# VH-VL binders against AP-3 complex subunit mu (apm3), part 2

Target 1, 249 residues: AP-3 complex subunit mu (apm3), of Schizosaccharomyces pombe (o94669r175to423)
Amino acid sequence: TNEFFIHVLERVSAVYQPNGKLAFGTVKSDMECKCQISGMPLLLLSLRPGTKLGNVRFHQSVNLKRWKQHPDQIEFIPPDGKFTLASFQTDFATQKSLPVVVEAKNKLDGRFEVRIRNTGKKSVENLKILITIPQALKSVTVTEGNYIFRASKYTHMEEGILEWSVKKLAWTSPALVLTGFLAPLKKDANSTEESSSYSKLEHLDLQYKLQGSTLHNFKVESLKMLNHPDKKSYKGVKHTIIAQNVSFR

## First folded at step 4 (VH-VL)

Design g29
Fold by ESMFold2 at other seeds, look of step 7:
Structure g29 (fold): chain C 249 residues (1-249), chain A 126 residues (1-126), chain B 107 residues (1-107)
Amino acid sequence: as target 1 above (249 residues)
Amino acid sequence: QVQLVQSGAEVKKPGASVKVSCKASGYTFTSYAMNWVRQAPGQGLEWMGWINTNTGNPTYADDFKGRVTMTTDTSTSTAYMELRSLRSDDTAVYYCARDLGEYFYGSGSYQEFDYWGQGTLVTVSS
Amino acid sequence: EIVMTQSPATLSVSPGERATLSCKASQSVSSDVVWYQQKPGQAPRLLIYDASTRATGIPARFSGSGSGTEFTLTISSLQSEDFAVYYCQQYNNWPYTFGQGTKLEIK
């Protein structure tokens, strides 16, 4: 019962251009804690020197006067149990890349293909690929996982979102492939004749979870109990990246 | 109308270099990967490598690493392949070939070639 | 690397008959196979991609089938212009490789 846990959650928003270049990105981070230290401990959390927390919001127990003097040190009296110590925003570092690589193309006669690979050294979890479909969908094949098509209810064009779900993409896995066919458009409203015309796919979105990795050099250096300096406590720190708003345009 | 027009035939001596050009027209050059494939007389097809036409980043087949350089000039929609330290067994027809399908994300090569250049015969003789 | 083996090396067949060309991969390539036709003095021509999908403008007499390690190109009723060399190619895993070709000639 003499333990304090810190879980750093990094939520990524990014937009990539068709050629794979990053157009912009941000990381919204939460420092979620669980306190199992008895009494009313006065804690000092020390971060790696030079750590910068952009646009930070602290739990009400944080001594803001001390933080303004020493921005890499956070002094607080934690509540029992779970709480959020800090919420902050950092720039998405261009030197770091996300491990899921996507290649997607329009082929001949309404055929399209989406390929995904894991280029990292850790498994990717809860992978979803959301593909914007501009017209009726004829058929879909996947090498792994499940799919569902969610048609738009407010249009007459049978457009919608094709969701491809993969529970785990191991770093040793071969590329996974979704292949689809669009149905041809009708020539006109009163014709039964089908055209060979096909709209191009232009957009997809990506969601996933990655354990044990971080997008910035955030590090907890120490946790001290200031009001009982002889009393020891255990600390644990873990990191999770949540890619939830990653768009390809 | 998609066209890939290559430079003319060349005769080279062993140890020389050759640079073959491939001018693209009728499509968005930077939306499709460009590949190079050769065919020795009486032999099958041999893939040499591909280039990302937007970034200029090439990938070479192992047998050609160290001897080949692939480049692009996006202002003229032209791809180039230079093969150095020529040997007699480099005598072949050299093709440029466009990857099938227009990317809406990424620009890798999967070697489904829907349009080919006319070929450039390179003869290596002493 | 994945080896693509075509058989037979040469197939002699009369016009109007059915031709069957085989391509075997040394390991599974899923459906990531392309077929090309090459006539003398010409660049290769795309026939079939994704194992079974005809490219635009390819006559219906050409069909592709197979998955995993075994692939087949079938020409249902041979025309005089169909006598050429046919290549298969896999693009499942790098390096992507061609078969050695099957020459289809007039019996």
Scores: ipSAE 0.329, ipTM 0.687, lowest interface PAE 3.3, mean pLDDT 85
Fold by ESMFold2, look of step 19:
Structure g29 (fold): chain C 249 residues (1-249), chain A 126 residues (1-126), chain B 107 residues (1-107)
Amino acid sequence: as target 1 above (249 residues)
Amino acid sequence: QVQLVQSGAEVKKPGASVKVSCKASGYTFTSYAMNWVRQAPGQGLEWMGWINTNTGNPTYADDFKGRVTMTTDTSTSTAYMELRSLRSDDTAVYYCARDLGEYFYGSGSYQEFDYWGQGTLVTVSS
Amino acid sequence: EIVMTQSPATLSVSPGERATLSCKASQSVSSDVVWYQQKPGQAPRLLIYDASTRATGIPARFSGSGSGTEFTLTISSLQSEDFAVYYCQQYNNWPYTFGQGTKLEIK
């Protein structure tokens, strides 16, 4: 009754170079809405002054002439119920760091270690770490969460992706650790004797969800009903960051 | 074969500075963090800091901030530690130590040292 | 900062006997503990990492155990070359810290 909900989702994709520099990053954002205002309200959504939406696609109800004149204001007549008001793409903002820090190392005798830590101020949810495994995997232990190994279907080398899933990483948590061991390679096809050789791990991907934060300090400042200024309405605004894939190469 | 070879012993007066070198061989220098640890005569080990050999960025222990500079030369696979404003209680053996494990994402140091230099004795006396 | 406390300070043991060295952390460090051996005039040598994993070339008589706050290094049949100073170290949370050392002496 007389309420408008906005959920801003920011989906991040990034590739980092071995030296830690960002090679590529984008944020694909959606404003998902639910209208519970009766009648045919003419709404004006005001964003933080100076906000610019890149490569934007609007819902058909948006007044495009108004937006071109004032890019931080969106005027529209919403449909009843759920709809997407805007979809847009922006560069990954360098002024904000992603809160999940990962350290991953090849250790002695085919042992490897992945450590994760939350440096932010809010809990991280649905964390998934994808580790490219170049040879047979002997064993894995984790301090928290679950894992599964998905072997490549095109090779008998037993390479594949090790997936480590953690439901929640609190900002007060100590580092969480995955430890794994590669099996040594055999010297030849007919020998039970194994070599001491181990391939290096080289690839890691991250996925996770962070509620209550925005990468580029995006903010809905106000929602006004232009054709019924005496009616009160309540806006509910929620922000979620979804790290889709953060790759190290 | 992994090897860390340090520069020779030094005798210094209080107030001087010293720069110790650590030449690495037998591994990819930029893939392992380099640490500096000292040991006063008859005492335990004291960590001084580490340097990210991939980026050149150092991290110093609080007791040494403002007096220590750690650098690398990746073309010669050599790490350097310079300690300034020497005091008599800086008399110690100074070690470089490689952090265990080749990092492939991130670049931290955990003070798990699998290879150590032979040590460099620095004596500070008037 | 996490304090690592080693005990005893000095342990006198005869060759062939078992030696047990203790290391206690002031708060949980999970399994993030390393043990080093240092002989007179030499750099430290990595013995055990991740609390219980022997480093390459370390004899089977050396074993590490523990998790959380309590850790031990055990030498099951002491050899003459094992008389040295032993240090534990944690790397769970920065700053990463050493214990004060345990000197293992011949009785």
Scores: ipSAE 0.258, ipTM 0.647, lowest interface PAE 4.3, mean pLDDT 84
Fold by ESMFold2, fold request of step 19:
Structure g29 (fold): chain C 249 residues (1-249), chain A 126 residues (1-126), chain B 107 residues (1-107)
Amino acid sequence: as target 1 above (249 residues)
Amino acid sequence: QVQLVQSGAEVKKPGASVKVSCKASGYTFTSYAMNWVRQAPGQGLEWMGWINTNTGNPTYADDFKGRVTMTTDTSTSTAYMELRSLRSDDTAVYYCARDLGEYFYGSGSYQEFDYWGQGTLVTVSS
Amino acid sequence: EIVMTQSPATLSVSPGERATLSCKASQSVSSDVVWYQQKPGQAPRLLIYDASTRATGIPARFSGSGSGTEFTLTISSLQSEDFAVYYCQQYNNWPYTFGQGTKLEIK
């Protein structure tokens, strides 16, 4: 077998304002490789011309002199098997919009609603919605998936967390809906009397995975074996976006 | 208490325009979407559109696109609806209605109207 | 667009009795249905939202049920102030549409 595999992982952290505008975002990327080429191949990986890898950290086998002269070219001698070729960072503010759109409302009498839809062209996988819950939770319904609520005493934090998990959100599906109702507050800690007061929800986070998509203008153009230029090899390139912490506040 | 107070009744001729105001009080104006609904005499309710009171961006029902304009003035907590090229079948009571639920993110769903203005009768006669 | 069809158009019922009003959607609207009451010369009043949740200050004699395409407003032990026109509305898919109304009148 004479194959080399590259998996480009883009890990996204972003904060969105209530109006849907991006306030802040960052992308940490890794080039994870698997080498199945025998011998000591000297490889030259070429990226789209003009590509710049911000705050890059390379595998120890990378020829740093070559890279400094040609920042879109990475020359290296890979170890056998799995390794990380490069880790780098890019500014999310210059990238494509994330495909998962959220609408979330506080309604009357402690009722709240979160609607999620996919505006992209690829299915979203392993979607998790983390909703910060300021008081006891009376009930929850979801149109799809599962949920777990951990009250504040089980989180060892001031607030509880409602986790809504959806394995797959197709781009063709209608909006997915979570509906919840807060329990009324008691007058004090030792009272059975309920109040009509309800705190407002202010914060949620998303996590998910997209296969075959990229947030920035990154492309692997070619892979050449410099010490055996006439030898055929198979190059496989896979892109995955991992939304680690996409906050709505 | 939440209140929506609309401008007074108007009489117009066909081809004219009308601008109805809706002044909000008792809540944070920019936290709730504002909708406009009309009711012809003896008829049911017809949704006309809504406006994002924070950004000023409206969305219109298809039947009204091209001749309706919805605006807000956040300094006075007032929403406006202007209907142009009036026809006799535009004779109706026009209501402003607040969308139920305070947003903490997004504004794409305008589902339930918990508070309504008193209504403004617009009469269009030749 | 989604058509909301209310039945009957007019319902005559005696005070103290039970009224049942129906609303049918032309396609599934999940539980995204609102009920309004409108008395003569007044703006509509929110009764029920999310198909079954009573709005604040609405008497317990009002209840809503249903999901998908079939929805019901029930008024137990009718009072004199309950004789009005009732509208359902869906908010599942834009544009948001109202039913044509059911007039509840005294028998």
Scores: ipSAE 0.013, ipTM 0.485, lowest interface PAE 8.0, mean pLDDT 83

Design g29
Fold by ESMFold2 at other seeds, fold request of step 19:
Structure g29 (fold): chain C 249 residues (1-249), chain A 126 residues (1-126), chain B 107 residues (1-107)
Amino acid sequence: as target 1 above (249 residues)
Amino acid sequence: QVQLVQSGAEVKKPGASVKVSCKASGYTFTSYAMNWVRQAPGQGLEWMGWINTNTGNPTYADDFKGRVTMTTDTSTSTAYMELRSLRSDDTAVYYCARDLGEYFYGSGSYQEFDYWGQGTLVTVSS
Amino acid sequence: EIVMTQSPATLSVSPGERATLSCKASQSVSSDVVWYQQKPGQAPRLLIYDASTRATGIPARFSGSGSGTEFTLTISSLQSEDFAVYYCQQYNNWPYTFGQGTKLEIK
């Protein structure tokens, strides 16, 4: 039972321009821990040498004097069970990319298409694509997953969010495709007459989870128990990227 | 009315270069990718590459990498394809072709070409 | 890369008859297939996209079908202007590729 688990969660917010260039992004990271070591262990967590944690907030058990002198070392006495050891924030570098690539276009006569690919090295999980629909939606087909359209109740345009959910997108899979058709606009809000004009789709959002990868050069190097040097413990470290506010425009 | 008008036929010697132009009209040039496709006499279609007309970033087929340059001039709505180090087997009709649909995100070509230029015959002979 | 194989290479049919052209992909391309028509001395013309959707201005006698690896272009009641070369193309995965063509001739 002498185990300590560290789950590094990186939550991404980003906006991408139509040409694929990152306009801005940020990463909020948490070190979520679970302590299954008996007694009152004094632990030293060592990160990759030279690591600096930006805008960091520590658990109250962290020795701040040690950290200020050695910013890649975190000394603490953990509580039993689950706790957050540290929360920190970094800028999302423009050269680092998320693995889900989107291609989306307006076609003729109110048709549109969204294509999704995984360019990473690991499967993407719980993928959700939110497509802003500017007018009434006639029909939708998808090659995989399911969808639901959530219309706005406050407009006569019947605009809303088309939500496409895919449980898993393997990096070896062919592109997944959503094809949709807009209904023609009415000539006015109370007319039965319809125009041949269609509004253009302009943006979409993604949400997903990616296990076993990290966006920044972050690594837990070691965990040592300072007050019981003869006692051995097991260290479990895992990384998860959560894309939660990724916009394409 | 969408129209793609290409430059005239050319006769070249082996080792020379050729630059074919494709002037677009009747649509927003930077909203649609432009592809280049060639067809040797009596043969089928061969894709050469495409260019993102919004960013100017090209993508080339493997067989043409190192010999081809694709560019745009957005002020004149014109795409260009230059093929260098010409060989006799480069004799072909060269087409520009617009991708179907207006992108609101992405830089890929779907190769659903709804409008084609008239073609430019390039003849390479000694 | 995905290879698109068209058959037959040449199809001889009489005006007013039905023509059926086949295109096979070396792996699944879902419905990401287009068909082009090319008449002598002309640029190709888009006929069908998304495997079965007719492009604007294409007569109803042209129809496409298929998904996965096998695709068919059908021309009912052939007209004299329909004798041309037909190409299929996939756009499911990079690199996007053409079939070698099927020539439709007057019997």
Scores: ipSAE 0.013, ipTM 0.495, lowest interface PAE 8.1, mean pLDDT 83
Fold by ESMFold2 at other seeds, fold request of step 19:
Structure g29 (fold): chain C 249 residues (1-249), chain A 126 residues (1-126), chain B 107 residues (1-107)
Amino acid sequence: as target 1 above (249 residues)
Amino acid sequence: QVQLVQSGAEVKKPGASVKVSCKASGYTFTSYAMNWVRQAPGQGLEWMGWINTNTGNPTYADDFKGRVTMTTDTSTSTAYMELRSLRSDDTAVYYCARDLGEYFYGSGSYQEFDYWGQGTLVTVSS
Amino acid sequence: EIVMTQSPATLSVSPGERATLSCKASQSVSSDVVWYQQKPGQAPRLLIYDASTRATGIPARFSGSGSGTEFTLTISSLQSEDFAVYYCQQYNNWPYTFGQGTKLEIK
């Protein structure tokens, strides 16, 4: 077959402050390709004019002289099959918002609640919510999905981790809710009585996948075969955003 | 002991404005949303909006957008609600109400009100 | 907007008896329902939150149940101080709305 596939993966790392402002964010991106073109094609991948690839590492076949003169053009000879054409990064702009919004509260008597909502225009997939739990956990309910709790003895940390997994969060859905209760602590070592004292939750992390969207002003405009200029080899380009390290601290 | 103490009753003419205060004590003011709810004589409860006491950002019910301003003064732990262009049907008792639960992320209000102010009667006489 | 409909509008019950108050949502609100008690001339008082959890200081004779669209407040062995108006409220979706109230009065 004379097909070339490009999958642009944008991996987001972000830290949000308690007031909801973005403290820091980066996007680390890869162009993952699959070449199904016979021979030794000389390809020219053109990006949207004016596109800049920050801190880029290219596949060894890329013509660096062309790229330096025209940073929106990538000339290369692909290997057969799967390979990484480019890896690059940029800062995540403070004005851009990720579509998953979190509302989280400590309630009375060790109860806590985490609400998540999709404010975007596309479904979010493979959502994981990692909640740092400061003491023993008594019970959890979720409106959707599954959960796993790993107590502090098993996390290599001083705190446990509650992982909530949701396969898909539609943009039209009501908020999904996790409600949990901390187990109370004992008053002292010589008593069977439990205290009413509870530590507060302070940490939450998100992971998810968003298909068909991009965080950069990034577009593949064309793919041309320079040594066979009357042939078209471009068939497929897809974009995926992976929210990989999104923390609320 | 959580307490919400509101300003005293007011009598206003149509077209005037009123500003009701709500002074909080006994808890960390910036950790809980503050809501405003009113009740016309002989009627049920009507939610007016809420304010994020950490950021100062309000959210208003549709019926009040354009006429209401909600603010806070974190140095005095006081929330304010100002209602402008008063009409006779704005005669009501106005309550501040603290949202249940302490934030650790976000600015959401769950509108589970565990503590209420004593209420402020605003009478609009034509 | 989610409409909360309470029934009955007025419930006449003798002291010492059991009262059952109903609240219906126009669409599912999960367990995102609270109940308030309001006596004449007073601010509302939180009774039940998250549909079934009693607030601090609320006597055990008050209990809440339900999920989805139908919710119930039950008061066992009514006391003289329990005669008041009771409101339900949902907080599942904005705007968060109150029911119109059920007046519990002496038969």
Scores: ipSAE 0.070, ipTM 0.519, lowest interface PAE 5.6, mean pLDDT 83
Fold by ESMFold2 at other seeds, look of step 5:
Structure g29 (fold): chain C 249 residues (1-249), chain A 126 residues (1-126), chain B 107 residues (1-107)
Amino acid sequence: as target 1 above (249 residues)
Amino acid sequence: QVQLVQSGAEVKKPGASVKVSCKASGYTFTSYAMNWVRQAPGQGLEWMGWINTNTGNPTYADDFKGRVTMTTDTSTSTAYMELRSLRSDDTAVYYCARDLGEYFYGSGSYQEFDYWGQGTLVTVSS
Amino acid sequence: EIVMTQSPATLSVSPGERATLSCKASQSVSSDVVWYQQKPGQAPRLLIYDASTRATGIPARFSGSGSGTEFTLTISSLQSEDFAVYYCQQYNNWPYTFGQGTKLEIK
């Protein structure tokens, strides 16, 4: 086996203003590798020309002198098996939109609704939608996936958390919908009398994974074996975007 | 209490423009989408478009794209619809309508209009 | 585009009786249907949304049902104020479209 595998992981954190406009986003990236090349190969990894890696930290095997002279080239002798070659930040391009579009609103009589769509060209995986619930829930219906509600009593917080989990959101799917109904508040702490009072929902958080796509113009262009240039080498490159902290505020 | 108050009736000649206002009160204006719907005399309802009241971004029905402009003034909680190049078949009552539900993320329209303006009659005649 | 077809065009019914109004979509709209009531000279009034959920202040005699392509508005024990035009509308897919209306009139 003479193969080298590169998995580029882009971890996205984003903050949206209440109006849904993106306020801030950052991408922290890792090049996770697996070496299945025999011997001690001297490898040269070339990135798209002009690529700049922000706040980069390299594996100890990287020739830092070469990198300082040619910042889009990484020369190294890999250890056997799995290792992290580099950890860095890449620029969050303002024209690149995250593919999950969410509409969440408070409706009549304690009803609320969250709709999600995938506007990208790749499936979204392991989607989690975390909704902060300020009072008891009467019921929840989802068109797809599962939900778990932990009331405030069980969260050790002032508010409960409703988690909606969707295994896969295909880019060809219709919008997926969660519909919930808040239970009315009691008239007072000791009353059994129902009120018609409903708090407004104010918080929503997202987590998900998107495989086979990249947010940036970052690309692995080539991998060469410098000490054996005539020997065939094979590489596998895959990209994963992990939206780990996408918040409404 | 939620209220949508529209500007008064207008009489226009073909080729002119009309701008109808819709002033909102009793709720957070920027948290709800605003829609415009018209109704010709004796006819059914025709959706014209909606505007994101927070960003100011409109979406127009294809039949009106190119001659309608929808805007907002968030400082006065007022939405506007301007229809240009008026024709006699534009004679109608024009309504503003609030989309149901207060957004806590995103802003869109689902045609669930819980509050309507009183309507503005626009008459287009030679 | 999704065409919403209402039937009948006019329904004549006596007060106190039951009225059943139909709305058919040209393709599935799931449960994304809303019903409006409109009286002469007035703006429309929201009756039912999400196919079956009554809006605030709507009497229990109004009920909606259906999913997919066929939807029904039922008014039990008609009152004199219920004689009006009724519109359905879908909001499943763009463009969102109204039915042509059903006029409910006194027999």
Scores: ipSAE 0.107, ipTM 0.558, lowest interface PAE 5.4, mean pLDDT 83

